# Ledger of designs, part 12: VH-VL binders against Coenzyme F420H(2) oxidase (fprA)

Target 1, 148 residues: Coenzyme F420H(2) oxidase (fprA), of Methanobrevibacter arboriphilus (b1a7s3r263to410)
Amino acid sequence: VTIVYDTMHYSTQKMAHEIAEGIMAEGYDVEMFFLHEDERSEIVKSILDSKAIAIGAPTINDEPYPSIGDLMYYLKGLRFERTGIKRKAVTFGSMGGKGGTPASLGKDLGEYGFDVVDTCEVYYVPDEEENKACFKLGQKLVEEAKKI
Below, E stands for the ipSAE of ESMFold2; O stands for the ipSAE of ESMFold2 at other seeds; V2 stands for 0.75 times the mean of E and O plus 0.25 times the DockQ between their complexes.

## First folded at step 4 (VH-VL)

Design T8 (from C10 with light chain D33Y R59L; framework fv_ponezumab; at its last look DockQ between E and O 0.95; V2 from the best seeds 0.00; counts 0 for: pae E 3.7 > 2)
Fold by ESMFold2-Fast, scan of step 4:
Structure T8 (fold): chain C 148 residues (1-148), chain A 120 residues (1-120), chain B 112 residues (1-112)
Amino acid sequence: as target 1 above (148 residues)
Amino acid sequence: QVQLVQSGAEVKKPGASVKVSCKASGYTFTHYYIHWVRQAPGQGLEWMGRINPSSGSTKYAPRLQDRVTMTRDTSTSTVYMELSSLRSEDTAVYYCARVSYYGSGSFDYWGQGTTVTVSS
Amino acid sequence: DVVMTQSPLSLPVTLGQPASISCKSSQSLVYSYGNTYLNWFQQRPGQSPRRLIYKVSNLDSGVPDRFSGSGSGTDFTLKISRVEAEDVGVYYCMQGTHFPYTFGQGTRLEIK
């Protein structure tokens, strides 16, 4: 399972970590990438070799981060809808005002040939209940991926 | 308690290789990047490279790229930094450091350092 | 590579007085959405470096309030409002915006 995210403060990274813990609790390995730190080629290779992905980004000024947009544009070019395999996906993110980035990313991934099974969005920093939701999101992702 | 514990001091001859270890504890090993930074006697800090423990992917300073290799063992929560073709200029204290919650290069925890001396 | 230039390199300060260290980068350190990956580290004699400030102005947990960071783009400052004996050491600025990551040459703070 591949998790890719970007973050301005700790919030989206904390969500990524909780999702990873959920995946690992089910006995699966996770490769996690932070867009500023990791090379695009490594991220893309991980996604191509994975049956399930999680993509995360914060919403700022009611728009997603530019780095996530760049990755999404590249993924669109790969034409996953032509492979005959529907990889499972979830999207996640934090917001400080009106959100919608996880839903927007999910819609795009669906058009790119992914089966988007759920999304998770939190206001500012995740509370205890929201952390549990992210953990369960990771478990749900691998449960759905087993069907592939 | 987050801890990064490094292996002991090494004395090597020119042309040899050295492998320094950094054992992490107190957090989920695969969630945080580990960087290596060195410091020659009386000199400043020099970034050497980093590893993503979840994927094994690495990124090295261009000046050291052909001589440095970083690896990890997830079963022991340990990162290794190997430097080959040692020269006297490689005499330094080598540190491993964890990346902070808040972004690139914000090292929040450091190992105690490993002194590597290269002499004939 | 991005060159990080600190000034002064040697900073003798009278106990209880303020101290200020400048850090300049050869190019802008601003990343997406204004994120600026400039960090400050302190190294006391014989010890590993310790993070003081991350992303320009965010004080690390356990660091006294007398430390502060400021700046933007290419010009950054670390300030100590009232220097104490325990502040003796070398201070480094560091950028994580551009690969490879680079440090300033260090500023040695000592009590007069």
Scores: ipSAE 0.563, ipTM 0.856, lowest interface PAE 1.7, mean pLDDT 86
Fold by ESMFold2 at other seeds, look of step 5:
Structure T8 (fold): chain C 148 residues (1-148), chain A 120 residues (1-120), chain B 112 residues (1-112)
Amino acid sequence: as target 1 above (148 residues)
Amino acid sequence: QVQLVQSGAEVKKPGASVKVSCKASGYTFTHYYIHWVRQAPGQGLEWMGRINPSSGSTKYAPRLQDRVTMTRDTSTSTVYMELSSLRSEDTAVYYCARVSYYGSGSFDYWGQGTTVTVSS
Amino acid sequence: DVVMTQSPLSLPVTLGQPASISCKSSQSLVYSYGNTYLNWFQQRPGQSPRRLIYKVSNLDSGVPDRFSGSGSGTDFTLKISRVEAEDVGVYYCMQGTHFPYTFGQGTRLEIK
């Protein structure tokens, strides 16, 4: 399972870690990528090798995912719906105001051929219940991926 | 109790290679990037590169790219840095460091350092 | 490469007096979402570096509040409001916004 994120502060990174812990609790390996640190080519290779992905970014200035747009554009061009395998996906993120990035990412991924299982969005920093929700989101992603 | 424990000091001759280990404990190894930074005697800090422990993906400083290799072993929670074709100017203390929640270059835990001496 | 220029390189200070260290970058350090990956580290003699400040102005846990960081874009400052004997060492700024990551030359803080 491949997790890709960018972050405005530590909250989205914390969510990514909790999702990863949920996946690992089900016995699966996770490759995790921070967009600032990792090259797009390595991220795409990991996605191509995976049946499930999680994509996260915060919301800023009503542009739901400015830093991951290059990745999303590339995924659109790959036409996953034509592969005969409908990979599972979740989206997540943190917000300081209006929000909506996880839903917008999910909508786009659905159009690109992914089966978007769920989304998770928190305000500023995830609390204990929101951390548990992210953990469960990881578990749910694995459960859905097993159906492939 | 996050801890990064590095291998012991090394004395090498020019042209040899050195491989330094950095064993992580007290946290989920694959969640945090590990960087390597070195410091020649009496001089400042130089960033060498980093490894993503979850994927094994690496990125190296261009000055060292031809000679440095970083690897990891998730089963032992250990990263390795290998520097080949050693020169006298490679004499330095080599540190591994973990990147915190707070972004690139924000090293919250450092190894104790490994002294590598290159002399003929 | 982004050049990080510290000033002064040697900073003798009387105990109890303030100290200020400047760090200037050759390029803006602002990344996506307004993140500015400018960090400050302290290295005491014979020890590994220690993080003091991350993302310009955030104190690391266990760092005394007499330390503060400020700045934006290309100009950054580390201040110590009242220097104590334990503050002796070399201070480095570092940028993590642009590849390859780079450090300032270091500022050696000494008690006069």
Scores: ipSAE 0.457, ipTM 0.832, lowest interface PAE 2.8, mean pLDDT 87
Fold by ESMFold2, look of step 5:
Structure T8 (fold): chain C 148 residues (1-148), chain A 120 residues (1-120), chain B 112 residues (1-112)
Amino acid sequence: as target 1 above (148 residues)
Amino acid sequence: QVQLVQSGAEVKKPGASVKVSCKASGYTFTHYYIHWVRQAPGQGLEWMGRINPSSGSTKYAPRLQDRVTMTRDTSTSTVYMELSSLRSEDTAVYYCARVSYYGSGSFDYWGQGTTVTVSS
Amino acid sequence: DVVMTQSPLSLPVTLGQPASISCKSSQSLVYSYGNTYLNWFQQRPGQSPRRLIYKVSNLDSGVPDRFSGSGSGTDFTLKISRVEAEDVGVYYCMQGTHFPYTFGQGTRLEIK
């Protein structure tokens, strides 16, 4: 399973960690990528090798995914419906005002050939209940990926 | 308790290589990038590179890229930095450091340092 | 490579007086979502560096509130409102926005 994120504060990173813990609790490996640190080519290779992905980014200024736009455009061009696998996906993120980035990312991924199974969005920093929700989101992603 | 414990001091001759280890404990090893930073005697800090422990992916400072390799062993939560073709200018204290929740270059925990001395 | 220029390089200060350290970058350090990966580290004599401030102005846990960071874009400042004996050491700014990551030259703070 491949997790890709960018973050404004630590919140989206924390959510990515909780999702990863949920996946690992089910006995599966995770490759995590922070968009600032990692190369797009390595991220895309990991996605192509995976049955399931999680993509996260915060919302800023009502603009749903500015830092991940290059990755999303690249994924659009790869035409994942042609690979013969309809990969499972979740989206996640944090907001400081009006949210919507996870939903917008999910819509785009669906158009690119992914089966988006759920979304998780939190205000500013996740509380304990929201951390548990992210953990369960990781578990759900694995459960859905097993159906492929 | 988060700890980064590095291997002991090394004395090497020019042309040799050195491999420094950094063992992580107290956190989920694969969640945090590990960077290496060195400091020549009486000098400032120089970033050497980093490893993504979940994927094994690396990035190296361009002036070192042909001589440095970083690897990790997830079963022992250990990162390794190997520097080859050693020169006297490579004499330095070598630190591993963990990147915090707060993004790139924000090193919240540092190893104790490993002194590498290169002399003939 | 982004050049990080600190001034002064040597900063003798009388106990109890303020201190100010400038750090200037050759490129803007603003990344996506307005994140600016400018960090400050303190290295006491004989010790590993320790983080003081992350993302320009956020004080690390356990760092006294007499330390503060400010700035934007390319121009950043670390301030100590009242210098204490324990503040002796070298202070480094560091940028993590652009590859390769780079440090300032360091500012040695000494008590007069």
Scores: ipSAE 0.365, ipTM 0.799, lowest interface PAE 3.7, mean pLDDT 86
ESMFold2 (binder alone), look of step 5: mean pLDDT 92; pTM 0.931

Design T9 (from C10 with light chain D33W R59L; framework fv_ponezumab)
Fold by ESMFold2-Fast, scan of step 4:
Structure T9 (fold): chain C 148 residues (1-148), chain A 120 residues (1-120), chain B 112 residues (1-112)
Amino acid sequence: as target 1 above (148 residues)
Amino acid sequence: QVQLVQSGAEVKKPGASVKVSCKASGYTFTHYYIHWVRQAPGQGLEWMGRINPSSGSTKYAPRLQDRVTMTRDTSTSTVYMELSSLRSEDTAVYYCARVSYYGSGSFDYWGQGTTVTVSS
Amino acid sequence: DVVMTQSPLSLPVTLGQPASISCKSSQSLVYSWGNTYLNWFQQRPGQSPRRLIYKVSNLDSGVPDRFSGSGSGTDFTLKISRVEAEDVGVYYCMQGTHFPYTFGQGTRLEIK
């Protein structure tokens, strides 16, 4: 399973970590990528080799980070709808205002050929219950991916 | 408690290779990047490269790319840094460091350092 | 490579007085949405470096509030409002915005 995210403050990274813990609790390996640190080609290769992905980004000024936009543009070009396998996806992120980035990313992934299972959004910093929700999101992603 | 524990001091001849280890504990090993930074005697800090422990993906400083290799073993939560074709100029203290959530290069925990001496 | 230039390189300070270290980058360190990956580290004699400040001005947990960071773009400053004996050591600025990551040459702070 591939998790890719970008973060402005702690929030989206914390969510990514909790999602990974949920996936690992089900006995599956996770490859996690931070957009500022990892090469796009390696992220894409990981996604192509995975049955399930989680994509995360914060909402800043009511829009997602530019780095996530670049990734999404590249994913659109790969034409996943033509692969014969409908990979499972979840989206997640933090917000400080209007929000909506996880839902927007989910809609785009659906158009790119992914089966978007769920989305999760948190106001600024996740509390303990929201951390548990992220953990469960990871478990749900893996459970849905087993159906492929 | 987060802890990074490095292997012991090494003495090598020019042309040899050295492999330094960094064992992580107190957190989920695959969640944080590990970087390597070295410091020659009486000199400043030099960034060498980093590894993503979850994927094994690496990035190296261009000056060292032909000689450095970083790997990890997730079963032992250990990162390795191997430097080949050693020269006297590679004599340094080598540190592993964990990157925090507040951006690349924000090293929140450091190993104790491993002294590598290259002499004929 | 981004060149990080610190000044002064040697900083003798009288105990209890303020100290200031400048760090200049050869190009802007601003990343997406204003994130600026400029960090400050302290290295006491015989010890591993310790993070003081991350992202220009954020003080690390456990670091005394007499330390502060400021700046933007290419010009950054680390200030110590009142120097104490334990502050002796070498201070490094470091950028994480551009690959490869680079450190300043270091500023040695000594008590007069």
Scores: ipSAE 0.508, ipTM 0.848, lowest interface PAE 2.2, mean pLDDT 85

Design U1 (framework fv_ponezumab)
Fold by ESMFold2-Fast, scan of step 4:
Structure U1 (fold): chain C 148 residues (1-148), chain A 121 residues (1-121), chain B 112 residues (1-112)
Amino acid sequence: as target 1 above (148 residues)
Amino acid sequence: QVQLVQSGAEVKKPGASVKVSCKASGYTFTHYYIHWVRQAPGQGLEWMGRINPSSGSTKYAPRLQDRVTMTRDTSTSTVYMELSSLRSEDTAVYYCARVSYYYGSGSFDYWGQGTTVTVSS
Amino acid sequence: DVVMTQSPLSLPVTLGQPASISCKSSQSLVYSDGNTYLNWFQQRPGQSPRRLIYKVSNRDSGVPDRFSGSGSGTDFTLKISRVEAEDVGVYYCMQGTHFPYTFGQGTRLEIK
């Protein structure tokens, strides 16, 4: 399972870590990438080798982070709808004001050929209950991927 | 409590290779990147490279990329740094260091105790 | 490579007095995300380095408030408001904005 995220504050990274813990609790390996540090070619290779992905980004100035837009454009070009497998996906992110980035990303991934099973959005810093929701999101992603 | 424990001192001849280990504990090994930094006797710090423990992806300082290899073993929560074609100028203390990208690239929050590597003929 | 230049290289200070270390980069350390990835590390004799400051001015957990970082662009300062005996050691600035990451040459703080 591949997790890719970007963050300006700690919040989206905390969500990514909790999702990864949920996936690992189900006995699966996770490859996690931070868009500002990892190369796109490594991220894309990981996604191509995965049956499930989680993509995360915060909403800032009513827009998703540019780095996420760049990745999404590349994923659109790969035409996953042409493959014999429909990969599972979840999207997540934090917001400080007007949100909607996880839902927007989910819609795009669905158009690109992914089966988007859920989305999650948190105000600012996730609390204990929201952290548990992220953990469960990871478990749900793996449970859905097993159906492939 | 977070801890990075490195392997013991090494003495090598010019042309040999050395492999230093860094065992992590007290946190989820795959969630944080590990960097390697070295320090020659009486000199400053030099960044060597880093590994993403979840993927195995690496980035090396250009001056060292032909001789350095970083790997990890997720089952033992251990990172390895191998330096080949050793020269006397590679005599240094080698440190592994953890980074959380929340704090920013290169913002090492925990360091290993260091491994002294001596290269002499 | 980005060159990080510290001054002074040797800093003798009377116990209880303030100390300041300058760090200059050969190019701007502002990253495309708007953050400035400038860090300060302390290395006490015989010990591994420890982080004091990250992102220019943020003090690490457990670091006394007598330590402060400031600056922007290419010019940065680490200040110790009241030097204590335990502050003896070498201080390094370090940039994480441009690959490869680079350190300053270090400033040795000594008690007079």
Scores: ipSAE 0.424, ipTM 0.817, lowest interface PAE 2.9, mean pLDDT 84

Design U2 (framework fv_ponezumab)
Fold by ESMFold2-Fast, scan of step 4:
Structure U2 (fold): chain C 148 residues (1-148), chain A 121 residues (1-121), chain B 112 residues (1-112)
Amino acid sequence: as target 1 above (148 residues)
Amino acid sequence: QVQLVQSGAEVKKPGASVKVSCKASGYTFTHYYIHWVRQAPGQGLEWMGRINPSSGSTKYAPRLQDRVTMTRDTSTSTVYMELSSLRSEDTAVYYCARGVSYYGSGSFDYWGQGTTVTVSS
Amino acid sequence: DVVMTQSPLSLPVTLGQPASISCKSSQSLVYSDGNTYLNWFQQRPGQSPRRLIYKVSNRDSGVPDRFSGSGSGTDFTLKISRVEAEDVGVYYCMQGTHFPYTFGQGTRLEIK
């Protein structure tokens, strides 16, 4: 399972970590990428080898964080809808204002050939209940991927 | 409590290779990057490269790219840094450091104790 | 590579007096996301470095508030409002905006 995220305020990273814990609790290995540190080619390679992905980013000025937009545009070009596998996906992110990035990313991934099973958005920093929701999101992603 | 524990001091001849280990504990090993930074005697800090422990993906300083290799073993939560074709100029203390993604590239919150590597004949 | 230049290289100070260290980069450190990835580290004699400041002005947890960072673009400053005996060591600025990451040459702070 591949998790890809970017963050401005730590909150989206915290969500990514909780999602990863949920996935690992189900016995799956996780490859996690932070867009500031990792190359797009490595991320794409991981996604191509995965049955499930989680993509996360915060919202700024009613738009996805710039680095995630770049990745999404690249993924569109790969034509995943023409592969033999319909990969499962979840999207996640934190917001301080309007939000909407996880829903927007989910819509795009669906159009790119992924089966988007859920999205999660958190205001500011996740509280205990929201951390548990992120953990469960990871478990749900794995449960759906096992059905492939 | 987060800890990075490095292997012991090494003395090598020119042309040899050295492999330094860094064992992580107190956190989920695959959630944070591990960087390597070295410091020659009486000199400043030099970034060598980093590894993503979850994927194994690496990124090396161009000056060292032809001689450095970083690997990890997730079963033991250990990162390795191997430097080949050693020269006297490679005599240094080698540090591993945990990279905090949120704080951006190269922002290190925990450091190993350092491993002294001496290259002499 | 981005060159990080610190001044002074040697900084003798009297206990209780303020100290200031300058760090200049050969290129702007503003990243495409609008953040400036400039960090400050302290290395006490015989010890591993420790992070004091990240993203120009954010103090790390557990770092005394007498330490502060400021600056923009290519010019940055680390200030200690009241130097204590435990502050003896070498201070390094470091950029994480441009690959490869680079450190300043270090400033040695000593008590007079």
Scores: ipSAE 0.403, ipTM 0.812, lowest interface PAE 3.2, mean pLDDT 84

Design U3 (framework fv_ponezumab)
Fold by ESMFold2-Fast, scan of step 4:
Structure U3 (fold): chain C 148 residues (1-148), chain A 121 residues (1-121), chain B 112 residues (1-112)
Amino acid sequence: as target 1 above (148 residues)
Amino acid sequence: QVQLVQSGAEVKKPGASVKVSCKASGYTFTHYYIHWVRQAPGQGLEWMGRINPSSGSTKYAPRLQDRVTMTRDTSTSTVYMELSSLRSEDTAVYYCARVSYYGSGSYFDYWGQGTTVTVSS
Amino acid sequence: DVVMTQSPLSLPVTLGQPASISCKSSQSLVYSDGNTYLNWFQQRPGQSPRRLIYKVSNRDSGVPDRFSGSGSGTDFTLKISRVEAEDVGVYYCMQGTHFPYTFGQGTRLEIK
């Protein structure tokens, strides 16, 4: 399972970590990438080798985070709908005011050939209940991936 | 509770290779990057590279990329840094350090104790 | 590579007096996310470096209030309001905005 995220403050990273804990609790390996640091070629290779992905981003100026937009454009070009495998996906992110980035990313991933299972968005920093929701999101992702 | 414990001092001849270990404990090993920084005697700090413990993906400082290799063993929560074709100017204390990029775990919040590597004929 | 230049390189200070260290970068350290990845480290004799300040002005847990960081773009400052004997050591600025990550040359703080 591949998790890819970017973050403006810390909250989207906290969500990524909780999702990873949920996946690992089910006995699966996680490859986690941070777009500030990791190379796109490594991220894409991981996605191609995975049955499930989680993509996270915050909302900036009511628009997708630029690094995530770049990744999404590249994923669109790979034409995953032409493969024999329909990978499972979830999207997540934090917002300060007007949200919508996880839902928007989920819609795009669905058009790119992914089976989007769920999305999760939190206001600013996730509280204890929202952290548990992220953990469960990770569990749900791998449970769905078993069906491939 | 967070600790990074490095292997002991090494003395090597020019042309040899050295492999230094860094064992992490007190946190989820795969959630934080491990970077390597070295310091020659009486000199400043030099960034060498880093590894993503979850994927094994690495990035190296351009001047060292043809001689340095970083790996990890998830089962033992250990990161390794191997430097080949050693020269006298590689004599330094080598540190591993933890990075999350954000929050309290941002750049280099915890450091190993250092490993002295001496290259002499 | 981004060059980090510290001044002064040697800083003798009388106990109880303030101290100030400058750090200048050859390029802006503002990342595309709006954050500035400029960090300050202290290395006491014989010890591993310890982070004092991250992202320009945020003090690490356990770091005394007498330490403060400020600056923007390419010009940054670490201040110690009242120097204590335990502050002896070398101070480094470090940038994490541009690959490869780079450190300043270090400033040695000595008690007169």
Scores: ipSAE 0.485, ipTM 0.829, lowest interface PAE 2.4, mean pLDDT 85

